# Designs tried in a protein design chat: VH-VL binders against q8ixk2r445to577. Part 141

Target 1, 133 residues: q8ixk2r445to577
Amino acid sequence: FFGMLQNKGLTDYCFDYNPPDENQIVGHQVILYLCHGMGQNQFFEYTSQKEIRYNTHQPEGCIAVEAGMDTLIMHLCEETAPENQKFILQEDGSLFHEQSKKCVQAARKESSDSFVPLLRDCTNSDHQKWFFK
Below, E stands for the ipSAE of ESMFold2; O stands for the ipSAE of OpenDDE; V2 stands for 0.75 times the mean of E and O plus 0.25 times the DockQ between their complexes.

## First folded at step 5 (VH-VL)

Design w12 (framework fv_axatilimab)
Fold by ESMFold2-Fast, scan of step 5:
Structure w12 (fold): chain C 133 residues (1-133), chain A 126 residues (1-126), chain B 107 residues (1-107)
Amino acid sequence: as target 1 above (133 residues)
Amino acid sequence: EVTLKESGPALVKPTQTLTLTCTFSGFSLSTSGVGVGWIRQPPGKALEWLANIYWDDDKYYNPSLKNRLTISKDTSKNQVVLTMTNMDPVDTATYYCAHRGYYDSSGYYKSPFDYWGQGTMVTVSS
Amino acid sequence: DIQMTQSPSSLSASVGDRVTITCRASQSISSYLAWYQQKPGKAPKLLIYAASSLQSGVPSRFSGSGSGTDYTLTISSLQPEDFATYYCQQSYNYPLTFGGGTKVEIK
């Protein structure tokens, strides 16, 4: 699958990666932003290795969650996907992070107007359901 | 297309509770990302933000007034209601409700108050 | 809370003048800044959002610039209808906060 990764509950929002420093594209948090339909910073690929790849810039980035954390951050892709970069996109639209056993949920960043994908206990909430457009 | 209008009492006595209603058209508070806020302005003074409510029923309050404020929505009536307890003469102000929009694609959510109601003057006096 | 300081609090200008109003945040707000125009007895009107983006229907003589903590609203050639009070507002963190306002008066 590839395209804009959109949330079912937060219906106008898509995964977006727009690092503030053009010379350091790795290490920043993935955000949610209004879907603009043009790809670019919102274009992601779901791979057979269960990676969510950011293919707009070189080198290619892969979304990861570090042990004990709940934020999705951009790391460099590896030849063999490490466990912290593996997400199972399930039939019901949930995005299950295998290493943590949690699901990706659209959430508001604390004390701000910004929205971000975070790991949360899996529920049947529409805020945890995603699809490629 | 988007319009908002405030309604409520013009005169409130000290210690009473103020209830203001914002009635809107041209948008739905069921639409993802949409919010409505309340802002006030005492005569000759600056604007002061009071509270926001969003499509998902998330609520935000100005900490300086949090214990006195309640915001709620009635999506079927296209209304947002603000209540403020224990009114004091210093709360005399024009109260506005406003729509929050999303305009910038360059990063995190950067919503301005893009459409405002005309405002309703509330005087707190004995 | 993020404090928003506007300078000057008031200014006198003539039609055709270039007017600049400055807004300084107590911490970086990453361009989460809007500018509003308010005429006597009227509700505020959005002029600029995201620090530099002009709202549709607003004349091109208005422009916004800045980053970090320091932002500026410029009116390149003041018109009679521009005599008003201008407010900046940050939306980076709750509580949302406005500047104290800058009153642009006829000279």
Scores: ipSAE 0.006, ipTM 0.580, lowest interface PAE 10.9, mean pLDDT 85

Design w13 (framework fv_axatilimab)
Fold by ESMFold2-Fast, scan of step 5:
Structure w13 (fold): chain C 133 residues (1-133), chain A 126 residues (1-126), chain B 107 residues (1-107)
Amino acid sequence: as target 1 above (133 residues)
Amino acid sequence: EVTLKESGPALVKPTQTLTLTCTFSGFSLSTSGVGVGWIRQPPGKALEWLANIYWDDDKYYNPSLKNRLTISKDTSKNQVVLTMTNMDPVDTATYYCAHRGYYDSSGYYKSPFDYWGQGTMVTVSS
Amino acid sequence: DIQMTQSPSSLSASVGDRVTITCRASQSISSYLAWYQQKPGKAPKLLIYAASSLQSGVPSRFSGSGSGTDYTLTISSLQPEDFATYYCQQYYSTPLTFGGGTKVEIK
């Protein structure tokens, strides 16, 4: 699959990665933002290796979660996906991070103006359901 | 070109209410993701965030001042208004308004305060 | 509330020096950190956002780094126009909070 990765519960919000420096795509948090339909920073690919790839820059970025953390950050893609970069897109739309045994949830950091994808205990919430558009 | 300008009284007596207006151009508060915040700085001291308002009329206040602050917007006039009740000499500060979010033509989001007004000095004394 | 501790509170430096300013959050802020420059009598100017992203129009001698709770602003070769006070700010959660500031003074 490829396209905009949209949340079922926050219906207008999509995965978004705006690398602040075009020469440094790694190390920043993936956010959720209003879906704009223009591709670029909201265009992702779900691969057969269970990666979520950011394809608008070379070298390609892959979403990862470091051990003990709950935030999704951009790493460089590897020829063989490491465990922290693997997300299982389930039949029900849940996005399961196998290494942590948690699900990606659309969430707001307290009262900040930003929605972000975070690892949370898996529930039947629509905020944990994702689809490519 | 994004510009913001604060206006309001330079002198306020203790116990009075302060009203500040931020007038801006180069962006619209009807654009999704865009917000305007207020920040103050007492002479020689650090910056202190006061309040934010966003395109969808969502409002956030500094909890230490929440009972005294009201923020509102008039999208058609390109204005954001902050009121602060029960002014005290310790509220003497330069008050800034600042843009938050993506530029109106870009469609891409930036969360910190990227454009600031020049600031307006408010002195609270008898 | 997230406390932002900035160090040093002031430093003296010469043109051409490498200057490092640090900012520590009381909890992880996931790189939701900005750096501002403020000259006397002027409004703050955004230099860096998302911990390491250079704002458009800002000279490349400014760089930001860090993650979790610890962040750094570096000026690789100090210029005369860089003598100013620098502030860090977290925008991870409300209330938005600023560091105490670091005044970079001429030696």
Scores: ipSAE 0.005, ipTM 0.539, lowest interface PAE 11.9, mean pLDDT 85

Design w14 (framework fv_axatilimab)
Fold by ESMFold2-Fast, scan of step 5:
Structure w14 (fold): chain C 133 residues (1-133), chain A 126 residues (1-126), chain B 107 residues (1-107)
Amino acid sequence: as target 1 above (133 residues)
Amino acid sequence: EVTLKESGPALVKPTQTLTLTCTFSGFSLSTSGVGVGWIRQPPGKALEWLANIYWDDDKYYNPSLKNRLTISKDTSKNQVVLTMTNMDPVDTATYYCAHRGYYDSSGYYKSPFDYWGQGTMVTVSS
Amino acid sequence: DIQMTQSPSSLSASVGDRVTITCRASQSISSYLAWYQQKPGKAPKLLIYAASSLQSGVPSRFSGSGSGTDYTLTISSLQPEDFATYYCQQSYSTPYTFGGGTKVEIK
């Protein structure tokens, strides 16, 4: 699948990645932002290796979660996807992170007015349901 | 079970620095989503939030006091330390530390202070 | 900063009475509101979180309601152990702020 990855619970919000420096693509947190329907910084590809790829810049970025963390960060893609970059998009719309056994949830970050995707225990919440548009 | 206990001096002179330690059990600050906060209460007055620290070492301070406050953690010792500089008699209060949990089934950080220490009374006088 | 105005500052009530305490935020806090009970010489105890969710172990006579800027704590039938000071707290944005407290005294 490919397109804008939208949340079922936060219906107007999509995965968004817009690093402040075009020369440093990796290391920044993935955020949620109002869906604009134009692709660009909200365009992602879900691959057969279970990666969520950001194809807007070269080299390509892959979403990862570091051990012990719950935030989604952009990392460089590898020829063989490491376990921390694998997400299973399930039939019910849940996005399951294989290595941690947690689900991606739309959440308001306490210190910010922005929204972010975070790893949380899997539930049937619409805030854990995602679809490509 | 979650328990927290504050420790530090009972009497501080004006202009001195206060250091308070919160020692806890029943949870770890290495656990994702967990935090510890400090709250104070002057005698007969309302509660005032001071600072929070989280598992990822993210720190938040009350802006009215932030130039005086430092919060830090020692995850291996299960301790959180609050330092407050330039103490004044108006800072006389009972100081509490509390567990900050994430009640986020709705997708938001609606974390209350769900478990509190017993509090430690700090009197600032010459 | 978000101001939390709590009313009344004190009230006198008898066992069995229905007690209501209100808390008003200076701006919408989207149900990021908790209620605490504090007895003399003791630390506060969490009663309600997310405006209406009852904390585990808290008696069902306590309930919270409200949205936007206006919130209410209700004790449906006051018991002897409920005589205490009650505080509301917003966690919508830092700095977290508390109401001035409502002292519930025996009549």
Scores: ipSAE 0.017, ipTM 0.619, lowest interface PAE 5.7, mean pLDDT 86

Design w15 (framework fv_axatilimab)
Fold by ESMFold2-Fast, scan of step 5:
Structure w15 (fold): chain C 133 residues (1-133), chain A 126 residues (1-126), chain B 107 residues (1-107)
Amino acid sequence: as target 1 above (133 residues)
Amino acid sequence: EVTLKESGPALVKPTQTLTLTCTFSGFSLSTSGVGVGWIRQPPGKALEWLANIYWDDDKYYNPSLKNRLTISKDTSKNQVVLTMTNMDPVDTATYYCAHRGYYDSSGYYKSPFDYWGQGTMVTVSS
Amino acid sequence: DIQMTQSPSSLSASVGDRVTITCRASQSISSYLAWYQQKPGKAPKLLIYAASSLQSGVPSRFSGSGSGTDYTLTISSLQPEDFATYYCQQSYSTPWTFGGGTKVEIK
């Protein structure tokens, strides 16, 4: 799949990657932002290797979760996808991070006006359901 | 230049709570991907990781000590605080705080502790 | 918890010697391994990260290699300032764990 990766529960929000520094494309947290329908920083590719790729900038980025963390961070893609970059997009829309055994959930940062995707215990919540638009 | 410095009591009695402060400069804990960790080393022994806190206030603790540890940050003061309850003589160690940061794109996701404070010795004795 | 076994626990060496220190993880850690140098009374200093990447400012005589469970730190020609204790650390899974250390001492 390709497109904007949108949340079922937070229906107006999409995966968004907007790093503060154009010269450092990797290393920043993936956020959720209002879906604008223009692709660009909201355009992602789900690959046969179970990666979520960000192809808008060079070098290509792959979403990953560092060991022990629950935030989604942009890393460099590797020739063989490492386990921390593999997400299983299930038929019900859940996005399962196999290495941590957790699901990606749309969540609000406690003291901010922004939303972010976070790893949380898997539930049947619509906030853990994602689809490409 | 990145610098970190630990501060806290040199002597703690058994059963008391230890509070250590890490004061840093040269980076901000508001920067995405940045974290600060605490590591200790008993005299003549190996290093032991205690806890990490990240820019987004995510916290990780060593499970063997989790019920005793609390880590917090004050981004405006450039400080990270570690609290450890119910101190015991076996907790006598040098305590370090260290920067966990992202590197250029090639090194980001294997992020090590790249800059360390000088360490502060804490002795637990009656 | 992932256990990190370093060998040897200590070694005696002379200036100019090639020194090899090994670190074995109880499970694959996918190169999430760093090496640190610690001199008496000082904080550890990062030498190598991502198993083989040399930290800026670290002399090229230091190198790291390995994958999976087995990793090595090599000092190609030991200098007087290299007498220290060396530690490996995995950051693949929490709790992050360190090896027991290898003391490199004068022969």
Scores: ipSAE 0.006, ipTM 0.538, lowest interface PAE 11.8, mean pLDDT 85

Design w16 (framework fv_axatilimab)
Fold by ESMFold2-Fast, scan of step 5:
Structure w16 (fold): chain C 133 residues (1-133), chain A 126 residues (1-126), chain B 107 residues (1-107)
Amino acid sequence: as target 1 above (133 residues)
Amino acid sequence: EVTLKESGPALVKPTQTLTLTCTFSGFSLSTSGVGVGWIRQPPGKALEWLANIYWDDDKYYNPSLKNRLTISKDTSKNQVVLTMTNMDPVDTATYYCAHRGYYDSSGYYKSPFDYWGQGTMVTVSS
Amino acid sequence: DIQMTQSPSSLSASVGDRVTITCRASQSIRSYLAWYQQKPGKAPKLLIYAASSLQSGVPSRFSGSGSGTDYTLTISSLQPEDFATYYCQQSYSTPLTFGGGTKVEIK
């Protein structure tokens, strides 16, 4: 699967990664932004190893969640996917992070005009349902 | 159990800088979604929000106080510090720090100030 | 800034009475509203968040309702320990703002 990873509940928003420097693509948080339909910073690949890869720039990045954290950050892809980089895309659209036993949810920070994907306890909420477009 | 406690001077002279420390337990500011805010209340008046700091070091300030406020955190010590410059008698108030954030399926975007410190009275007088 | 207008500023009621306190925002705050109880000399205590969600440990006689710009806190059967000042607070936009408070006095 590949394309723009869109939220079912927050219907106009997609996974987006816009690093401050295109030559240093790791270490920053993945955000949600209005879907523009043009790929680029919103183009991701879901792999057979359960990775969510960002292939727009080199070196290639893989989304990870560090132990004890719930934010999605861009990390370097490894030859064998570590547990913190494995997400199971379920038939119902849930994106399940296997290591933490939590689901990816679209969320807003208080009065912020920004949205981010976060790990939360799994529910049947549309804010936890994702699909490639 | 979540607890917070404010500390700082009880008396401040006009034009001086106030430094208040919030020391807490029962949560960590390294946990995503968690924040700590400062709120004050002049005697007999309503509550006034001052500043928030979050796990990712994101900071928000009440613009009515312009550039008088600075908020910082030391996650290893479980402390949040608020600094307020150029104190004036009208700044006399009880100052509170409070926890923000919850870790359930609804996320943190509507999180209230759910646990408060006891408050520390600061009097600004010559 | 979003202005929070709270009414009434004070009221007197008897034990067992139903008490309603209203909070009006100067613009829609989309249920980003909390209610706090403050007793004399004490810190505020959270009662309700997200306009209608009861905080754990708060008695069921407290309830919140409303949407858009108009919100209400209801105490269905006032108890002696409910003597306090109540504040609403919006978190939709910075700066975070509180209402002026409603003082509830037991007759």
Scores: ipSAE 0.015, ipTM 0.597, lowest interface PAE 6.7, mean pLDDT 86

Design w17 (framework fv_axatilimab; at its last look DockQ between E and O 0.22; V2 from the best seeds 0.00; counts 0 for: pae E 11.7 > 2, placed apart)
Fold by ESMFold2, look of step 6:
Structure w17 (fold): chain C 133 residues (1-133), chain A 126 residues (1-126), chain B 107 residues (1-107)
Amino acid sequence: as target 1 above (133 residues)
Amino acid sequence: EVTLKESGPALVKPTQTLTLTCTFSGFSLSTSGVGVGWIRQPPGKALEWLANIYWDDDKYYNPSLKNRLTISKDTSKNQVVLTMTNMDPVDTATYYCAHRGYYDSSGYYKSPFDYWGQGTMVTVSS
Amino acid sequence: DIQMTQSPSSLSASVGDRVTITCRASQSISNYLAWYQQKPGKAPKLLIYAASSLQSGVPSRFSGSGSGTDYTLTISSLQPEDFATYYCQQSYSTPLTFGGGTKVEIK
């Protein structure tokens, strides 16, 4: 799939990536922002290797979760996808992170007014349901 | 058109509890991501944030005032209510409520207070 | 808490002048910064959000810049209606905090 990755429960919010330095896209957190389709911050590709790629910019970024963390951050894509960059988008819309065995949920950032995708124990909540549009 | 209006007493005695109501139109607190905040400004001084409440009933308080503040909403009435206990003369200020929206021409924003009420002056005296 | 240090606290300027107001955060706020204009007896009015984005209906003579901890509001050619107090505000983390204000007065 390619497009804007939208949350079902947090209506009209999409994955968004806006690194402070356009030439240094690694190491920053993915956020949620109102879906708009303008510019290139909200376009991601879900690949056959189960990656979520930010590929409208070179070098390409892949969403990752570092061990012991619950935040989604941008890493460089690798030829063979590392396990921490593999997500299963299921038919019911859940987005499962294989290495951690957790699901991606729309959440408010701790002690902040911002929204972010975070890993949580898998539930049937609409805040854990995602789709491309 | 988005509008907000603060209502409540103009004069409060020390130790009393202040209750302020923000009545708004042109938006709903049922809309995902939307919030309403309270900000105050003592005469001639800077703005101070008090509390926010969001569509999902999440609430944030200024920690220096947390034990004194309660914020609530009635989505069906388009109202947000702030209560502040144990009022003191240093709390004399204009109190504003404000909308936090999630829009610009590029569809991106970083949480501004984009619409404000006209404010209500509250004096704490004798 | 994130402290916002705004300078100068006041300035005197003439119509047509370029005016620059600075806001410094005690830690990085990742462009979660807004600028407000406030005239006496009135509520604040949003000018700039996300550090550099111009609010709808705000004249293009207003601009915002900066990153990390250091942010600037610029008025390229001061107009009579621009004499006001200006505040910066961070929304990166609670408590949300404002700068102390910059009063812009006519010379």
Scores: ipSAE 0.006, ipTM 0.564, lowest interface PAE 11.7, mean pLDDT 85
Fold by ESMFold2-Fast, scan of step 5:
Structure w17 (fold): chain C 133 residues (1-133), chain A 126 residues (1-126), chain B 107 residues (1-107)
Amino acid sequence: as target 1 above (133 residues)
Amino acid sequence: EVTLKESGPALVKPTQTLTLTCTFSGFSLSTSGVGVGWIRQPPGKALEWLANIYWDDDKYYNPSLKNRLTISKDTSKNQVVLTMTNMDPVDTATYYCAHRGYYDSSGYYKSPFDYWGQGTMVTVSS
Amino acid sequence: DIQMTQSPSSLSASVGDRVTITCRASQSISNYLAWYQQKPGKAPKLLIYAASSLQSGVPSRFSGSGSGTDYTLTISSLQPEDFATYYCQQSYSTPLTFGGGTKVEIK
């Protein structure tokens, strides 16, 4: 699958990656932002290795969650995907992070621009359901 | 059990700087989605929000007071600190810190202030 | 800023009465609304979040309803411990804002 990865509960929001420093493409948080339909920073690929890959910049990035953390960070992709970069997109739309046994959930702070995906205990919430547009 | 406690009551002179520390237990500010806010209430008046800080160090301030407020956290000590400069008698109020939670399934993205400290009285007078 | 207007500012009621408090936002807040109870000398206590979700440990006589700009807190059968001031609060946009409060007094 590839395209814009949209949340079922926050229906106007998509995965988005726009690092603040163009000289350091990896190492920053993945955010959620209003779906614009233009690909670019919202275009992701779900691979056969269970990676969520970002190909808009070089080198290619792969979403990971570091041990003990629950935020989604862009890392360099590896020839063989490490466990911290593996997400199982399940039939019900949940995105299960294999290493932590947790699910990706959409969360909001205050303003409409303050949304992030994060790892939480798996529930049947629509905010943990994702689909490619 | 989630608990929060503000530093002790304060008597402040006009133009001085107020520093309040919120010490908490039962949650960590390293957990994604978690925040702590400060709210005040002048005697006999309504609640007024001051500032929030979140797990990722994002900070939000009431624009009416932004030039006077600084919020910071020490995640390892379970503390959040609010600093307010140039205190005036109209700033006399009970100051509260509160947990800002994310509730799963139907309300987690609508962040209530679900647990509050007991409040500390700050009196500004000469 | 989103203005939160509560009605009434105060009311007198008897034990067993049905009490209704209204909160109106100056713009749509998409159910980003909480209700708090405050007794004299005490910190506020969360009653309702997300407009209609009852906080754990809060009696079922409390309920919230509404959408868009208009929200209501209802106490179906007022008890002696319910005499307090009630506040609504929006969290849709910064600055976070509270209503002016509704004082529920003994009739």
Scores: ipSAE 0.126, ipTM 0.685, lowest interface PAE 3.1, mean pLDDT 87
Fold by OpenDDE, look of step 6:
Structure w17 (fold): chain C 133 residues (1-133), chain A 126 residues (1-126), chain B 107 residues (1-107)
Amino acid sequence: as target 1 above (133 residues)
Amino acid sequence: EVTLKESGPALVKPTQTLTLTCTFSGFSLSTSGVGVGWIRQPPGKALEWLANIYWDDDKYYNPSLKNRLTISKDTSKNQVVLTMTNMDPVDTATYYCAHRGYYDSSGYYKSPFDYWGQGTMVTVSS
Amino acid sequence: DIQMTQSPSSLSASVGDRVTITCRASQSISNYLAWYQQKPGKAPKLLIYAASSLQSGVPSRFSGSGSGTDYTLTISSLQPEDFATYYCQQSYSTPLTFGGGTKVEIK
């Protein structure tokens, strides 16, 4: 699966990553933004290694959850996907983080009209359902 | 119909704590995306945002007043409470609470202050 | 903080006039801009959000435009009930901030 990773509940909001330096793409938080399909900021790939890859840049980035955090941070992809980079995109649209046993939910950011994907207890909320578009 | 109404003292002495209550109807703070904010306006001056609280108990404060402000909600009572400590005459203003946050027909989240209370005038004076 | 600068601070106009109010943000606010109308002794009323989306019940003579840092509220033909103070407000980031207001007075 690849393309824009869109939230079901928060309609027309997609994963978005816009590093300040194109040559240094890691270390920043993945956010949610209106789906626009412009550029490469909203293009992701779900791989057979259960990674969510930001593969429009080299080296490729992979979404990770750092220890003690509930945010999604961009790391470099590795030959073998580390445990903190493994997600399961289930049939019902839930995005499950294997290591934390949490689901990715569209949640509020400390900005008025912005959202971020956060790890939360898994529910049947549409805000925890995602699909590629 | 959405309605909001501010209640609290009209007069506060300097250094005292102001407690304002926003009682609303026509919406619920259990609804995803919904929030309530406080805005004040000194006589003849512009509007100043104070704080927001949302359905998930997320809270945001104006940094210039953060240490003085506390916002809380009672969803079951449809109330939001704002407390402001160390009141000063400069804090004399009309205080408004307002509804914030909704999804439009296309599913986009929008968060203007789309419904306002009539405001309550608070005068800080010795 | 994002500063919102409105211009003019006041203007005099006649019924039927085209009125334009400008709001400039100190940085890009990505169309997260609301316009409010406030009459004396009353609470602000939302007119427009997202720079150009007219709220339900607001007359079509009101319109909003702009992008980035610069936004405009236009009243195509001023009506008697339009004499009021208008405020812009950014909701891009906290703290939420309002413009200084524009008072539209009778000429």
Scores: ipSAE 0.020, ipTM 0.694, lowest interface PAE 5.8, mean pLDDT 92
ESMFold2 (binder alone), look of step 6: mean pLDDT 91; pTM 0.939

Design w18 (framework fv_axatilimab)
Fold by ESMFold2-Fast, scan of step 5:
Structure w18 (fold): chain C 133 residues (1-133), chain A 126 residues (1-126), chain B 107 residues (1-107)
Amino acid sequence: as target 1 above (133 residues)
Amino acid sequence: EVTLKESGPALVKPTQTLTLTCTFSGFSLSTSGVGVGWIRQPPGKALEWLANIYWDDDKYYNPSLKNRLTISKDTSKNQVVLTMTNMDPVDTATYYCAHRGYYDSSGYYKSPFDYWGQGTMVTVSS
Amino acid sequence: DIQMTQSPSSLSASVGDRVTITCRASQSISSWLAWYQQKPGKAPKLLIYAASSLQSGVPSRFSGSGSGTDYTLTISSLQPEDFATYYCQQSYSTPLTFGGGTKVEIK
């Protein structure tokens, strides 16, 4: 239920959240970065409510995707998980965002180190397959 | 279906600022993974990349020209604008805007400029 | 910056010939390479992306291969419409860089 959330296609990359201000953890994009094995900014919990929680800071953050968007951003966790914060980790490793009916995919821009998780139409791509380590 | 068209002045005097507009259809810069870039080609020479802008307003510039370049977008108008300051005769070139295919549904990053505008010729002379 | 060295700068060929164009990067680009075709007075057209993937609508006579620093574009049987200038381009890191071009002329 917890650990570093690593991509099968980009084997060395993990979910990473390093907010510039630790007292303001909301509103910034989740990124992918080289897995460092130190936990901290790469340590996430997958809950029974289908949340991906960032428990390194208080208050706890929960990954969400706002309506009409496809970037993963950090929100405050709620007592009852809203639909935009629910991700189904499937047996094949796909991470399915329930509200949008899309899958989380590792993607990049102009640098080999600038990878981000994004919502995309679900495929069998290894870039859409994730596992906790 | 995807089309892009460059517009701007055909003649620019040395030291002036060039402003080029790329107007497109068939895609939206609100769509994640989509970008638009600018590339130029001096007469008889190779292609040179200038700048890229992405759906999330992330911007990249050619470092050799960075201090002269500004790229911006107006997603509601389907436009991307490139501004280049202090024009010089060596900046005479055909300027292209192009759609950037970030990745495909197989999960592999494409990184190509898959659709290009027709280009607009900019001559810098006194 | 990653330098892209393209060879030859020009070649003469006849319809039906196999044409090979090479592109060498100054460092490994992990197959982040595209090939473009440009006809006189026209914008470039994408032929191949990710070193070996054929763009939709491009004839199967075009193929790309290579890895690391060395890449090749092959036209298996040159057609009249293929006389053009070809460019390689790396997208591995900024600045994005193009090769110097290879002009394929009619013999």
Scores: ipSAE 0.045, ipTM 0.626, lowest interface PAE 4.0, mean pLDDT 86

